# Designs tried in a protein design chat: VH-VL binders against Rho GTPase-activating protein gacHH (gacHH). Part 25

Target 1, 179 residues: Rho GTPase-activating protein gacHH (gacHH), of Dictyostelium discoideum (Social amoeba) (q86l99r1233to1411)
Amino acid sequence: SNKESLPFRRDVIEKVINHLRENSLDTEGIFRLSGNMESVRGIVKSFAHGEPNLSFEVHNISNALKHYLRSLDPPLIPYEFFLMLLDARKNEDAETIRNIFWKIPSDNRVVLTLLVDLMVKISENSNVNKMNSKNLSIVFGPTILKPRTPTLDRMALMTETQLQCGIIQTFIEDFHYIF
Key: E = the ipSAE of ESMFold2; O = the ipSAE of OpenDDE; V2 = 0.75 times the mean of E and O plus 0.25 times the DockQ between their complexes.

## First folded at step 15 (VH-VL; framework fv_umesolerbart)

Design g01 (from e06 with heavy chain N35H, light chain G50D; at its last look DockQ between E and O 0.89; V2 from the best seeds 0.00; counts 0 for: pae E 2.6 > 2)
Fold by ESMFold2, look of step 15:
Order: structure tokens, then sequence, then C-alpha cells
Structure g01 (fold): chain C 179 residues (1-179), chain A 117 residues (1-117), chain B 107 residues (1-107)
């Protein structure tokens, strides 16, 4: 866990997502493969300062975005939506998931829409990049959804994580209905 | 040599506990998603559990949920399966398997767990 | 859970002949299917992934085909080392599941 929280910067995240949309759709293992950790840390710092440095190999950029999103406090999907989204996913209720999404603050909704659209585009090219909706859901499930109070109970954590991944998979697979 | 080696299989009574280990060598263990797969004597393969490279995502087969705990130590290049409340139907050879883009490209030779009274 | 059904359970084939093994999924898994070979006392070995792509080092006599719910593993000219049990496996959706296996034995 990163103990340092980072500010939400919509304009930074948009620039990074747009860069990845233009440069990553053919990249094998995008978001799953690691980058150079020195580079990744420097890139994350540039995001936090509002001046994203995108002059790096794409795996470093994608890894930096993932770590930046994990470090947001509050997270991209604000804490108050966590339990209701998990409950809606548990009931396999895409309509309720859509209704909850549209209650999220507008800046967060725009960024989330761009991020999930990127995931859709990556998954549509999974024959090349190896990242289908299930792979992306494993990478992003715990990244953009997190509870206000983390649990140490292994059974509760297991259930939470499965539902977090399921929500991301629903976002990708039902993108045009939800977003 | 690129390999996985399981250990810790034993004969135990129902209700007992065991900890299985899987030692990885010859590859960058920390970048791979890992699985446990088991095979009862004379039977087919059954997936048991999954853990992502950073342990942030963990899944279990329904048959073992609540009784088994998967974990990993990337510094020690090791995968673990803590088994509790063992039942006769848990009797199997347990394999650790490396995930390569959702398929198992590397398997250990397995360790036998026998649960019998 | 996606059920994988293999047929036949046992296939008796003479050396040098063609063996054809079938795998059926209870719902579409698109092309997300692998084939494994397991010899007695050994761990499984991956043969085919993505339905039709041979794994590195697998002889050309092994080929996979199919998509959706119906898949085939073909061994074009069976050799003595090919007598084994063969499993198909999907992970299109949770959980990963295997077929029950097809034992290929000498006729």
Amino acid sequence: as target 1 above (179 residues)
Amino acid sequence: EVQLVESGGDLVQPGGSLRLSCAASGFTFSTYWMHWVRQAPGKGLEWVSFISDDSSVIYYADSVKGRFTISRDNAKKSLYLQMTSLRAEDTAVYYCARDEWEYFDLWGQGTLVTVSS
Amino acid sequence: EIVMTQSPATLSVSPGERATLSCRASQSVKSDLAWYQQKPGQAPRRLIYDASTRATGIPARFSGSGSGTEFTLTISSLQSEDFAIYYCQQWYDWPPTFGGGTKVEIK
C-alpha cells in the first residue's frame, strides 16, 4: 500500500488516458506488465504536480497511471458509492449500476468514462495485446474502487475483491448501456 | 532451469490442516499470476485458487472457499496454500501452475495430500 | 460455471494414424481454450492455447481448431509418446474449468 495520498487532477488523467489511447492498443500486457520502478515513481510524481511527463515507454506510463489512481484519496469512485455498487453487482443489476454511476460527481464521471472507454478499446484488440475484459478487471478492480475502512478479514476481502473486479468487468462489457 | 517445485503434502485426518509450498526458480516470479490446481487419484484436473502478481486479487473454487488460503512471497519466490478443515474429497495431488495469459504454461510435479481416517 | 465436456472418454488409435479429440463448452468461450497433455505420473504439459496456437516446442502434428462451444485437438500421425490423457481448459469466465479428459491409448 502507498501511504501518500495524491490529489485528483482531472486534466492530468485525461492527458494520460489520451496518450495511452494513441500509443498502447497494440502493446502486449498493457496495464499488467510492470515498468521500470524509478521511471514509474518519477512519472507518478509528475502527475501529482499537474505536469504529466509522458516521454517514457508506454509500460512506464500505464503503470504510473495505475499507481496514481491507487493513490487517490478520495478514490476515483468516491467512498460513498462503494457499498452500493458492490451490492448492485452482487445482485447482477446493471440498471442500478448505471443509476449509481450517474450520481457520481461530474469530474469523476468524465474521467471514469474515458478510462473505461480506453479499457473497452484495449479489450477489443485483445487478440494482439492479450488484455480482455477479465484481465483488465483483475488489474483495475481494486485500483479504482476501495472501501473507506479497509478490512483485514480474509473472507470479506476475498468477497470485496471479487465484486470490485465484477463491477469493472460490467463497466467494460456494458459500456454503452451504463455510460 | 525454469521450474516450480511443490512440497508439504502429507497424510492427515479429516478436520486437519496443512500448508503447501511452491518454490519458483529460473524466472521473474513477481510478474506472474499463479494458481493451484488439484487432481484426485484417477480423476481429472480441478482448479483450486488464483492469486495475482501483487496479491491484490484472489479467487477460490467454491469447494474450498473459506477453508483454503492462497498467498505468495515475491521476495522468496514462493507460493503457498494454507488448508484447514480438510475433508476426504480434498485428497489429491496439488499442482502449482504459472499463468501465461490465462493458460498454464508451467506446472510443478505436484505434492500428494491424503485425507483419511 | 462453464462445463467442459470431452469425448470420447477413451480413444483407441494405432500408431501412425490420426487421432481426433473433441471438447464442448456449455456456453461460448469464444477462442479462449487450451489443450494439455498428461502422461502417467507427470504434470500436464500445455499443447495449444487460444484454441489453435501451438505452444513453443510442440510438434506440428498437434493442431487445434474450433471456436464458441466446439473444439477439436488433432494429432495427425500418432507417435508412441503421444499415448496420454488430454484435457481441454477454458478461462473465458470464472472459474477456470477443465474437461474430464480423453485417454488416447494404443489399439
Scores: ipSAE 0.495, ipTM 0.821, lowest interface PAE 2.6, mean pLDDT 90
Fold by OpenDDE, look of step 15:
Parts: C-alpha cells; sequence; structure tokens
Structure g01 (fold): chain C 179 residues (1-179), chain A 117 residues (1-117), chain B 107 residues (1-107)
C-alpha cells in the first residue's frame, strides 16, 4: 500500500496519550474496537498538523493514534533495532531487550515509555476494559515494531509477527525493569 | 441472525490440499478476531489458527505450521483456511469461531475434513 | 504450551443433582479460563468466561469458580438438557488450549 508517512511529533503523541490515560482506562476494547473511519482520518490529520483534535470519543482517538503510529517511517521503534529485539525475544532475554531499549533515540524512548505506560495502566484494568497485555501486544506489535523490508516467506512472517507481539508484551509485563 | 457457516470439507488423500471457507452474517465481521478450531472424531477440541481483524497478526498451532494458511476477506465477511500436505491426523470437524475478548463466543456448525488413502 | 487437565473424564449424575467439574492448568492462567458445552452433533457453546462470568443466555444453574491453576464448573441442579461434554479452555498464553473434556451423563 502507498501509505503516506506522517511526521513524528512527540508533543502531539504525548498530548494524545495523556488524554487517553485520563479518559480510556475503563473503556471496553480500547485500541481494539474500531472507531468511525472518517472521524479517525480527520483526527490523524490534526496530529500531522501539530494540533490534536481530542473532542471525539476515545475509540476514535485511540484508533487515530494507532493509525498515526503505524504510518510512521521509520516506525516508533527504529528499523535498526528490529532484528536485535526479535533475537532477544527468541532467547527470552529481558536484559538484552532492556539494553536495546536504552539504545533507542531519546525522543522515541520517551514516546515509547509513555505509550507502554498507558498500556500497563490499561492492562491493570483489563477486568473492566478487556484489554490485557496479550491483547494490547497484538494491537501494537506490528504497529510500532516492523522490519525495513517485509519478508515474503510465510513461515518467517508468522514467526516474526509472534515475536513482534511478544516484544510488546514483554514491554508491558516487565515495564518497571525495562523502562 | 448472528451466525458462522463453514464449508469446503471433503474427503482427500494424504498429501492433498483443501480450502475451507467460513461465511459470517449478522454482525460486523471486520471488527472481530477469528479462529479455526478442529475436533477429530470422538476427540477433544484443538485450536488451529488465529487471525486479527486486519490480518496483521496470524498464529498457527505447531501441528499445522507450514501447511495451513489462514486468511480473511472482510468485504465478503469470509474466513478461509487453505490446507496443504494433509495428513491422516488432520481428519476432523473444522469450526470457525469468533473471538470475543479471548474466548470463542460464536461457532459455526463445522465442516468435516477426512484425510484417508 | 499450557496443558489443561479435566477431571473426571466421565461424571454420572442424576437429574436434579449437583454436578462439579474440575479443570487444572499446568501453570497459572490467572482468570483467563472459559467453559464450553458440547452436545452430540453440535458445535461447542460458551458457558463461562473469565473463570466466573456467565455468558449471555446461560442459565443461573451454571457457575464457574477458581483462579490460577484450579477451576471448577458447577451445575447446581442438573437438567435433562445439560447432559453433554464440557471443555475448559485457557487463553492466558499462546496457544489457546483445551482440556480433554468431561462427559456428564445420566446416572
Amino acid sequence: as target 1 above (179 residues)
Amino acid sequence: EVQLVESGGDLVQPGGSLRLSCAASGFTFSTYWMHWVRQAPGKGLEWVSFISDDSSVIYYADSVKGRFTISRDNAKKSLYLQMTSLRAEDTAVYYCARDEWEYFDLWGQGTLVTVSS
Amino acid sequence: EIVMTQSPATLSVSPGERATLSCRASQSVKSDLAWYQQKPGQAPRRLIYDASTRATGIPARFSGSGSGTEFTLTISSLQSEDFAIYYCQQWYDWPPTFGGGTKVEIK
């Protein structure tokens, strides 16, 4: 797909995350359930222009954030860290994952920390919002952690995706250790 | 009415291929994660495969990895399972199941796949 | 994978009596546990999820309890339509796994 890359705006992302932290923790299916696509597109545009429109209901805002993050190039977690993280996940090596995280550029680390912190808070309330660490990892795995060149091998892709999700799950479950 | 309807089950020889379909109706298919679950004759339930709403995440059971391919067409409200290199142990009723917060809240009637020489 | 073990394999109960089914996980699944009912020639039907939440339309006589590695499905007063096979299922970790099932039959 010819998806246009949007600029990385730390300030906008922080505002959006703060809004969701305050307004979405009790929302069933936050980040998983779809919003209104027209609204979502409009909100994403507001992100790109530096003034997030947060007047919409939280599903629209959360989906807009997800879409915005997905559109980033490079992704929130830069490409150079992709294989290293996957390898660390294969070896169930949380220490290496932590070390890799702290090598990520500072602006990306800050945003990633805020985002995962939000995920942690959401997951802690999963009895209400139904979004535990596993669900959130499925939502965000391919969204913020992706390869520079997609694999065409079906088996490799499958394994890759599982590891992507696994890394995000590790971020959530071992948040205090990693971040 | 909310329902899932599987089709495509057949008798095939070992090493053969078969494509199963699941037609969804009565709900917004594109917003749901979907699964295939199978049940060998007289046996229990075995999870086979998972696909997220936008197909960005796909999981397989180890027993079918490399041989089965799950896919979906949200416009057609359809779920598919392409099976290749079929084995006798793949003989089962295959169910399409809707994911509701990590549980299977909606099942199809199932379609029988028989692998036999 | 997390192994789910159900006991007993077969449970003989008279109509009107209490039925207690057990499900054990090889490791903690917290409360990520569901119960399904399956009748001959039919697809499974979800009864309980999140270990103790009754699904919509499920009679009050069905109840789930437990957390971690030990779970129980209870049918307070068995009805004729309740004779079936019951499966527990965890989705705490990939892959989702089912127990071997408990057949509830008429005594």
Scores: ipSAE 0.684, ipTM 0.896, lowest interface PAE 1.0, mean pLDDT 94
ESMFold2 (binder alone), look of step 15: mean pLDDT 93; pTM 0.932

Design g02 (from e06 with heavy chain E100K, light chain G50D; at its last look DockQ between E and O 0.74; V2 from the best seeds 0.00; counts 0 for: pae E 2.5 > 2)
Fold by OpenDDE, look of step 17:
Structure g02 (fold): chain C 179 residues (1-179), chain A 117 residues (1-117), chain B 107 residues (1-107)
Amino acid sequence: as target 1 above (179 residues)
Amino acid sequence: EVQLVESGGDLVQPGGSLRLSCAASGFTFSTYWMNWVRQAPGKGLEWVSFISDDSSVIYYADSVKGRFTISRDNAKKSLYLQMTSLRAEDTAVYYCARDKWEYFDLWGQGTLVTVSS
Amino acid sequence: EIVMTQSPATLSVSPGERATLSCRASQSVKSDLAWYQQKPGQAPRRLIYDASTRATGIPARFSGSGSGTEFTLTISSLQSEDFAIYYCQQWYDWPPTFGGGTKVEIK
């Protein structure tokens, strides 16, 4: 889609993640269920301006974070790491994934670590919030890990997307090893 | 009433193509992940394909990869399965199944696809 | 893929008796396990999710238990409408997979 890229604001993301860590772990369908679109748009704007509006209910905030991350250019995981990560995932090589992660720019690493940590905490409470590592990987795979050039071939795109999600799933399930 | 209604099942020859449809009603279709699950005559259930709410994520069973294409039209509240290069082993009742979290909480009545020479 | 194995393949039970169905996973699926009931000519119906949570509208006589690799569906007192095939299903990892089913038939 023709979405305008928003500036990367580490401080804002950290605040939002902290808020969600404190308020969303028992929320059914967190990051999956939709919020009010008007509210979400407003919250995203607040992110872009450097002052996150966290007065809304948690689904609106979580969806705002998701939308904000999706709009980043470059993505949270920079483009240059895309193919390397996918290749590592194809080979089920967690060590290589770990090594690649630690080559990511520091600000991105910090945010990614916080985000995946949140996912881990959410997944640990999946019996209540219904968001296991698989579901979270579906939500965040194409959101934070993207190719520089869109894949046009349908089959290739399918494989790519599965690998994207797989990487996120690996991040969640092997968090302590990777991060 | 909350329901899913499949259609498009037919008798086709091996190598043929067929497009299945699933019409959703009674709920906000656009917010749900959707699946196709099939059941060969007298056999068990087999997951076929998954599609996320915005179609950003799609999965296929290995048995149908490269041959089947799942898609959705949220405005029409419809799920589709385009099948190509059909094989005898694809003969089954095909169910549209709504994904609620990790499980299928709503099923259609299914549509029968028969692949035979 | 995670292989789900159900036993027995067929369970003969008299009305009013207790029925116990087993489902085993080739690897841990934690609690990401559901049970479905399917009657002849009908679509499957979800009975249990999260291994032990009864779905809305499901009678209390149905209960699920277990975690990891071993799961059980119990029907405390079998009713005439309960004769059907029961499937377990995991969605811990891709692809989601079903057990082979247990047919509960009248003794």
Scores: ipSAE 0.607, ipTM 0.878, lowest interface PAE 1.2, mean pLDDT 94
Fold by ESMFold2, look of step 15:
Structure g02 (fold): chain C 179 residues (1-179), chain A 117 residues (1-117), chain B 107 residues (1-107)
Amino acid sequence: as target 1 above (179 residues)
Amino acid sequence: EVQLVESGGDLVQPGGSLRLSCAASGFTFSTYWMNWVRQAPGKGLEWVSFISDDSSVIYYADSVKGRFTISRDNAKKSLYLQMTSLRAEDTAVYYCARDKWEYFDLWGQGTLVTVSS
Amino acid sequence: EIVMTQSPATLSVSPGERATLSCRASQSVKSDLAWYQQKPGQAPRRLIYDASTRATGIPARFSGSGSGTEFTLTISSLQSEDFAIYYCQQWYDWPPTFGGGTKVEIK
């Protein structure tokens, strides 16, 4: 199948985020609208090889970034931080969320900072691009924050998903405090 | 024609189950976030459930949490609501609604669910 | 959750006159407010989103205003087809919630 775990490549992700920062802030539905799946898969292969090909329509690039991040193992936010972050979000504790963020390995922190800064810039232009912090949290919550062992319990999965989205929304809305 | 068509509403006893369907046509269903909204007879509108385009994010109203399950099949351009443990308070017309930029720009005609002894 | 309160419950207006409908949120929803029109036996129809943006195909006589906690829908010259129930709705925060509605009827 096409569902393979991919290695974390900091330099690739930085190049892709910087490209999107320069080209996506006015794009309606960025990260929410679909791209061409065959193009997206080809772009993801170029990311995995360390040689990102960014000569595509911007929706294909944004979708490729989402797919790449979702395919990372370990994920961008390492598994060991999952339960801590969910608990801090449940308690609405932004100070604890900040403290946990600064314990994340430095390469992951740099990438996460760039990614969330991009989301902040997109959300500041949401009157044009239609992507506010809530929309972006729905897109990125399950993408970069996930458990090592997925639950099979439907109610537990729903609660975890809500908390995952809430953490991303907190990152965006409290960016300058947390990061 | 751009439309949503609900089906599956019926008369059911308290504690019973129903499955509602919503068929989409005339637009790219797989790119839209979808919702169920209900309206009790003579009453206002109540949001019921949300599902993202790839089903990775799902939300429920507290009044239906644990009893209702939203799902979608993008290949069949269909949205579903599996309802269990139905109560008299669930009696309503159920609408499927397309989310466009966090507001419902397309609604189906609704399907009536009646929960009565 | 955010409670949306509409007033009046019923508004009697003569054709050609102005109707003004009010919607209050229990806490700020910034500009994340929509207005819907519903006629008997029909699904709701979106009129206004983002507090003041008219949906495509909605006549210019419909306008929305407000932000924060206080919002208004204005129908500048009521037509016979405008007699309906009107709902406001927020999605600033989960869950999305609707007001109780304002019925606009012929005086």
Scores: ipSAE 0.518, ipTM 0.828, lowest interface PAE 2.4, mean pLDDT 90
ESMFold2 (binder alone), look of step 15: mean pLDDT 93; pTM 0.947
OpenDDE, look of step 15: ipSAE 0.567; ipTM 0.867
ESMFold2, look of step 17: ipSAE 0.488; ipTM 0.817
ESMFold2 (binder alone), look of step 17: mean pLDDT 93; pTM 0.946

Design g03 (from e01 with heavy chain E100K, light chain G50D; at its last look DockQ between E and O 0.82; V2 from the best seeds 0.00; counts 0 for: pae E 3.9 > 2)
Fold by OpenDDE, look of step 15:
Structure g03 (fold): chain C 179 residues (1-179), chain A 117 residues (1-117), chain B 107 residues (1-107)
Amino acid sequence: as target 1 above (179 residues)
Amino acid sequence: EVQLVESGGDLVQPGGSLRLSCAASGFTFSTYWMNWVRQAPGKGLEWVSFISDDSSVIYYADSVKGRFTISRDNAKKSLYLQMTSLRAEDTAVYYCARDKWEYFDLWGQGTLVTVSS
Amino acid sequence: EIVMTQSPATLSVSPGERATLSCRASQSVRSDLAWYQQKPGQAPRRLIYDASTRATGIPARFSGSGSGTEFTLTISSLQSEDFAIYYCQQYYDWPPTFGGGTKVEIK
């Protein structure tokens, strides 16, 4: 749980996602199962320097991507969209979610689109890799969609995380409509 | 040996509190999502709570929401369930269950919680 | 929540006979369906996951089938150790939910 803010590198993320698209769709537990932390740290460092080290096995690379995304400040989905998305999810309003998505800054939208596209491809092969849209939403919900100020209320936090995951699940399941 | 062992079950009065523990061994606990599932006497199975590997995602059944708190200590390979404001309908054997792709591939032996005046 | 309904509640079968257990979901759960066996005084044991995949160590006489809203657990030739309660569980959406169980008893 590195809290150090790393620079947002669209080019690096795209390379990593492309690599995972080609090499991880059949990997059981992709993004969920842990890699070697020492390797993961090294890979994340390579991301920060602009040249992703993709010579490692896919669990290490996927975990590195997850960790890297988690460390972004602001998050991949900027803070200003957090409450709007949660509210839209509460109301089961996919149209509003779609509208909010298209208000996200261009570079973030591109990366988000690539990332969710990868999730869609992974989920389509869930019979093999065991990562359906629900599982992926648990992995990425709190990772890319965060509040600026975390709540200290336990009940609120619970509801919040559920909505975070739900939004990601909506992104995956309604990909063609939203993106 | 891969196993889960629950403890902490007891007889408590309505409104009381109780903390359950689940000790994991034989596998890398920190990489698994975990759940609590309970079973009232002579009844079926009811999911109670979920916690992800890093505790970033926690879910509760509506029946226990606001009263129960799930937590974990990966260093100690332990899962916990803090129960408060206990009700008679909370009487059950409580199982900790390892989450394998959202089905439960490993169960503890269970610990009995009895809520009665 | 997705409601899981099992039928029959009790199934009386003779040793060596075929047992067929049904599980219905109130909405589609695709193939995100597991089956468990529970004997008196014991914790549930995983039998089937992903609707039709037999867990490691589970005898071949156990098989799962179905998708969407209709699922079946089949015991091709019931053995004495198979008399138990069987539960289905969906994990397609939150919350995970179980069926009410089918008790397989000796005829």
Scores: ipSAE 0.505, ipTM 0.850, lowest interface PAE 1.5, mean pLDDT 94
Fold by ESMFold2, look of step 15:
Order: C-alpha cells, then sequence, then structure tokens
Structure g03 (fold): chain C 179 residues (1-179), chain A 117 residues (1-117), chain B 107 residues (1-107)
C-alpha cells in the first residue's frame, strides 16, 4: 500500500479550517512559516485518524493542514480535473474555471470552498498577516492540484506548476464569481 | 552572522554555460523562499528567478526561461542557478536574495557574469 | 507586467536637506511596494516595505508614503552616507519589477 497517502476526512478538515478562521487571520506568515516538525507530524496523524488535536500553536496547525492536504491521494481537486483547469487558466477563462469547480464531487467542493474562503479572509488582512493571494497561491497550488502522472519534461513541469498557482490565485481573487 | 555568499561568476563565451552558487549561513535556509536578481553594469535591478522553500514552485523571468534553471539543496543550505545558451545581455552581477513576503530582505554581495566574444 | 517609473533620475541635495523620491506603478499595486538603497559596489539593502513600514534598523530619517500607483521615499535630513541609488519594487503580481532608480548625489 501507499504509506505516504492519507484518507480524505471532510469532517476533520472542516474542524481544522474553522479553528484557523478563528485563530489565524492576524498571524504573520500563516501557512508559509514552518511549525515544529515533531508537533506537525503528530497533528497530521491525529487528522488521519479522525481525531484532530488542535491544542497547539497556530503555525503547527496550519502546517499540519498543509501537509495533510499534500498527502491526500486522490488530491482535494481530483485528478480528472487537472488538465481541464490548467487549460482554462491558460486561456484566462474564469467562466470555464467556475463551470469545472461545480463539477467537482460535493464533499470535495464543500472543503475547497471553506479552504478558499479562509484564504480570501487571510488575503483581505494581508497588511497584517503578510499573506496576499500570490503568496497563498504558491503555498496551495501544488498542494491541492496535482497531475496523476507528473511529466518528465522539465519545461512542461514548470508551466504546469505556474498554472496550478494561477488557478488558486483565480479562486481567491474571483471567489464570489466562482464559488 | 546572517549572510548569503554567491560564487561561480566568470567570463564566458556567447552560447556558453555557467553554474552559480549561493551559500547561506546564520538562518534556517530550508524555510525561506529564494530568488536570483541581476544587475547589468551601470543599469538597474532585474528579477531573474524564484524558488519556494521545498522547490515545488519555480518562476523565471521571460528573458531567461528555458535557458536558466534554479535549484536548491536545503541540506547544504545552498541555492543554484544553472545558466545555458548565454548571451551578451546576460552580462550582470547576479545576486542571491532571500524572500520575505515577496520583497528581498537579505542580499548577497553578488557574483559577476561576463558574456563576451 | 507592472512597469515601475522612478523620478527624478538624479537628485542633487546638500547634506542636512530633505530629499524626495517618486515612484509610479502602471497599475495599482496597493501597498505592496518596497524601497531599496544601493551604495556603489554594494548589494541593495531594504529600507521600506508595505509602502510605509521602515525595516528594522533603518534610521528614522527614511520614510515611505503612498498607495495604489504613486509612492514617495523621503529622507528628512540627508547624511553623507545616504549617497546611493534608490530603487522601488512592486511585489503585487508576477513578475516582481523594479523602478529604474534615483541616484542621490550629495553636494
Amino acid sequence: as target 1 above (179 residues)
Amino acid sequence: EVQLVESGGDLVQPGGSLRLSCAASGFTFSTYWMNWVRQAPGKGLEWVSFISDDSSVIYYADSVKGRFTISRDNAKKSLYLQMTSLRAEDTAVYYCARDKWEYFDLWGQGTLVTVSS
Amino acid sequence: EIVMTQSPATLSVSPGERATLSCRASQSVRSDLAWYQQKPGQAPRRLIYDASTRATGIPARFSGSGSGTEFTLTISSLQSEDFAIYYCQQYYDWPPTFGGGTKVEIK
């Protein structure tokens, strides 16, 4: 089996996002600054077991969520949507991005909405927390949007990564239109 | 002492290749995003490339895309820029720059790359 | 790509006098604007970020103001060590871009 993948637990992710909404909006560098590696590993395990332990400093919680989302297989945005979203971003087609979002399975869509709403709230307070939409897109682009099979072409890989970040940036900046 | 030290600048022929290195000390390199910024002699600053802390996100200026490759080795606290197909307009002092919220809070002293026939 | 335009290109100011440097963006960068000082033969150093926040250790005579498309760096009482070129840089969108610089000459 795949030791690196973790199960998708909507209820856990919702609890973690709600905790961060209440505790992170004025935290400098949230999602970008590292936490304590030992604490983060323990918190991620608690997420995977369905029993989130949120009695930690907020950077450890945000890092744990980030690492948990990176470990999902399939990712939060399922693999079949990867190329469609990249193509829509390449064409600067926000209407198509919106249409694709609404085709995502409902559990994933709810979590993605909560996650992007959190990113919107953080970015609206970026003069305090320093995390604008560009910063957040760098953190979350590769985290939640991944190809099933990574390309071996270095040029294509770079282009895909930039488009992944662009899609997240579009989600944040056009939240009310897309979601 | 918190610092960045670039090396590897040299005189090269057009079409040649060169690898720049940047050694970090005095801070936790693995948690910072990093950039290369260059300055042609007597000219202003031009951003060249960006790499995130885990190398998952990389950006290049259009002028160097496809010719330059940024990389990092967090265990060695080092940032790299592999340059190929060098042109006269690539002649510049190349700075390693630490990313703080998308502006650059720590700079190395630079290494000179000269591309001439 | 966001074009940053600095003026004047060269500013001659006597020691102790006030220097005012301008930076304009081709579109709004909100407050995502930094100022750097570069002395001859040296790397740039950050003076101001978020348009108006002085970096730690930067003397109080340096101040930044502005938002959107128009920004100003002010040196309230120019010292001999302030002879340098000053650059603004936006970090609102990719790619990050710099202004062309303002060279501040003393006396």
Scores: ipSAE 0.370, ipTM 0.787, lowest interface PAE 3.9, mean pLDDT 90
ESMFold2 (binder alone), look of step 15: mean pLDDT 93; pTM 0.937

Design g04 (from e01 with heavy chain E102Y, light chain G50D; at its last look DockQ between E and O 0.78; V2 from the best seeds 0.00; counts 0 for: pae E 5.3 > 2)
Fold by OpenDDE, look of step 15:
Structure g04 (fold): chain C 179 residues (1-179), chain A 117 residues (1-117), chain B 107 residues (1-107)
Amino acid sequence: as target 1 above (179 residues)
Amino acid sequence: EVQLVESGGDLVQPGGSLRLSCAASGFTFSTYWMNWVRQAPGKGLEWVSFISDDSSVIYYADSVKGRFTISRDNAKKSLYLQMTSLRAEDTAVYYCARDEWYYFDLWGQGTLVTVSS
Amino acid sequence: EIVMTQSPATLSVSPGERATLSCRASQSVRSDLAWYQQKPGQAPRRLIYDASTRATGIPARFSGSGSGTEFTLTISSLQSEDFAIYYCQQYYDWPPTFGGGTKVEIK
């Protein structure tokens, strides 16, 4: 995984998401299956420079987006919201999750909304692409929602990861309520 | 040929430790989620642990939480299960299983772990 | 966890006859249900996934049906190589869980 911190480029992310919305809904394993790493790295670099290269196969583009999002610092969902969201998920409190979401900075909210909207559309076609809300939550949980300081406690990490994924799953399944 | 081959099964005493390995071949290991599934002698199948392609997501069965550690080396096309504080009830054939979509489309031959005094 | 219950525990069937195996979930698993075949001394083999999709290389005599909490594996005409233990497995929720298995034996 790329650990380099890349600049947050809302305009680029929107273009990439729009491309995937139009070209990836029928793609089996979209976001889960890996692309060519060399191509992926090149695409990620194009993101960082403000001009996304969208001429590649959708697995390469989707993986590039995933890696790019993963490299953001702070994450797409800023660190200060991490524990609050996890706590809300523990309590199965969708209302609190919604309230927390609307406290997220506006540019991040816009991108998050677009991203989850894409996930919803993908999940609605899971009979074809095999990417339901659970699968997508596994992919994006640790990608866009992470702690400032990683835990070294194995048990805590397990619980944390489960909650990360659960929150993303909630975003997808309760999209119209939250967003 | 697409296959998984487990190794490391042995006889150990209660409280002991053991490390299992699973070698993958014939497919792009780094793109697959992987699992461990075990089967006690004469019993059914029990899921043990899950690990995503990049190890970012890991799950354990409650019965092994805190005692077992799943890991992988994609460069070596290998899956591992570090077992500690072993109990008699951990006695089983341990299978590595390739994750397709949370069901398992490829299994190894299994390796026997026996925990006994 | 979701509890999977298979019935019967043992099913005695003659070669050429139809075998019907049942799998019940304690709560809905939608269609996230797989079937496996296991022969003595061998690893399980995937037969069916998504409740009704036959895996590649699996004979047409094997079929899966059902959704929600009730599922069925059917072997339309039992062959000699089909005598084995069959397991259902849900993957709707964590943890993945298996049924106790149905042993199909020769009558």
Scores: ipSAE 0.373, ipTM 0.814, lowest interface PAE 1.9, mean pLDDT 94
Fold by ESMFold2, look of step 15:
Structure g04 (fold): chain C 179 residues (1-179), chain A 117 residues (1-117), chain B 107 residues (1-107)
Amino acid sequence: as target 1 above (179 residues)
Amino acid sequence: EVQLVESGGDLVQPGGSLRLSCAASGFTFSTYWMNWVRQAPGKGLEWVSFISDDSSVIYYADSVKGRFTISRDNAKKSLYLQMTSLRAEDTAVYYCARDEWYYFDLWGQGTLVTVSS
Amino acid sequence: EIVMTQSPATLSVSPGERATLSCRASQSVRSDLAWYQQKPGQAPRRLIYDASTRATGIPARFSGSGSGTEFTLTISSLQSEDFAIYYCQQYYDWPPTFGGGTKVEIK
């Protein structure tokens, strides 16, 4: 395959999140349902080149954001914070999670705040869109929080995935305390 | 026709292994999250495992964690459950189920796994 | 995990009469509750989701109600095909859990 890592572009992500905030809160299955994969690939390339093309059906845009975030290197939450966050989640220590969040570089913190705020808005309308905090945590756990060196141990990977999703769920459910 | 068809259930000794398969047809398998649910003879339903559409998120019931492995092949429209270290309490009909919003709108007819000496 | 308790275990009802099935959660599941019907040798079939919304193709004689911790499935004017086992299932929190079932049988 020909996978390429993508650079972090704050201004692109902000534009995409704002578009979704204005157009997706009533959309059933937003971020969970797939779009047209050829469209999604093209949109991801427009994000990577700094000129997002948002003239598409909202599922294509949400999937493109998801795939763009998965392809970032370094990821939205930089690698050095991965183990600290997982350990704080394992200990159910929301105060430490908050302290770690505020150590994340400023550009990443702003984007993460906007992304989690979007997730909060979506989850508040989950009776319509069907995307509660648990659904969103499955979508975004491995997407924005990942290790520099992936484990090959299946049991460790399963535990890490549970903690990754749990951190995103904590961000959504305790948004006003953490952010 | 929209359907799920399980296969691979068999009689096996305690400590043995089996691989269950579930073939999907009539819908876009690659866009759905999938589950295994089991039912011991004469008993109720117990959720077993979950896998997201791209396999990036996987969950297991505590009773099977470390012994069962869920996987999928979207190109083959297939869901799998690799079972190892089987125990008598794993005896059940195993269903694959299509996940809508953590409730299950499409079920296969099930495949029977019997674990006995 | 959230424990779902169904009662009664068995309900004997004459055809044409009303059946009322109960499901209780050990903690609030809001409206994240589904009901399934299962006939012998068959897979479960979804009847109700979101506590009260009928799935597509389910007859109007099936209705669900409740929220929080207490839920009811009502079958008005039972038909011969309605004699089966009924399960409730919460999907509010991991893992999804099922009640023990209520068997509706002919009196």
Scores: ipSAE 0.199, ipTM 0.716, lowest interface PAE 5.3, mean pLDDT 89
ESMFold2 (binder alone), look of step 15: mean pLDDT 93; pTM 0.930

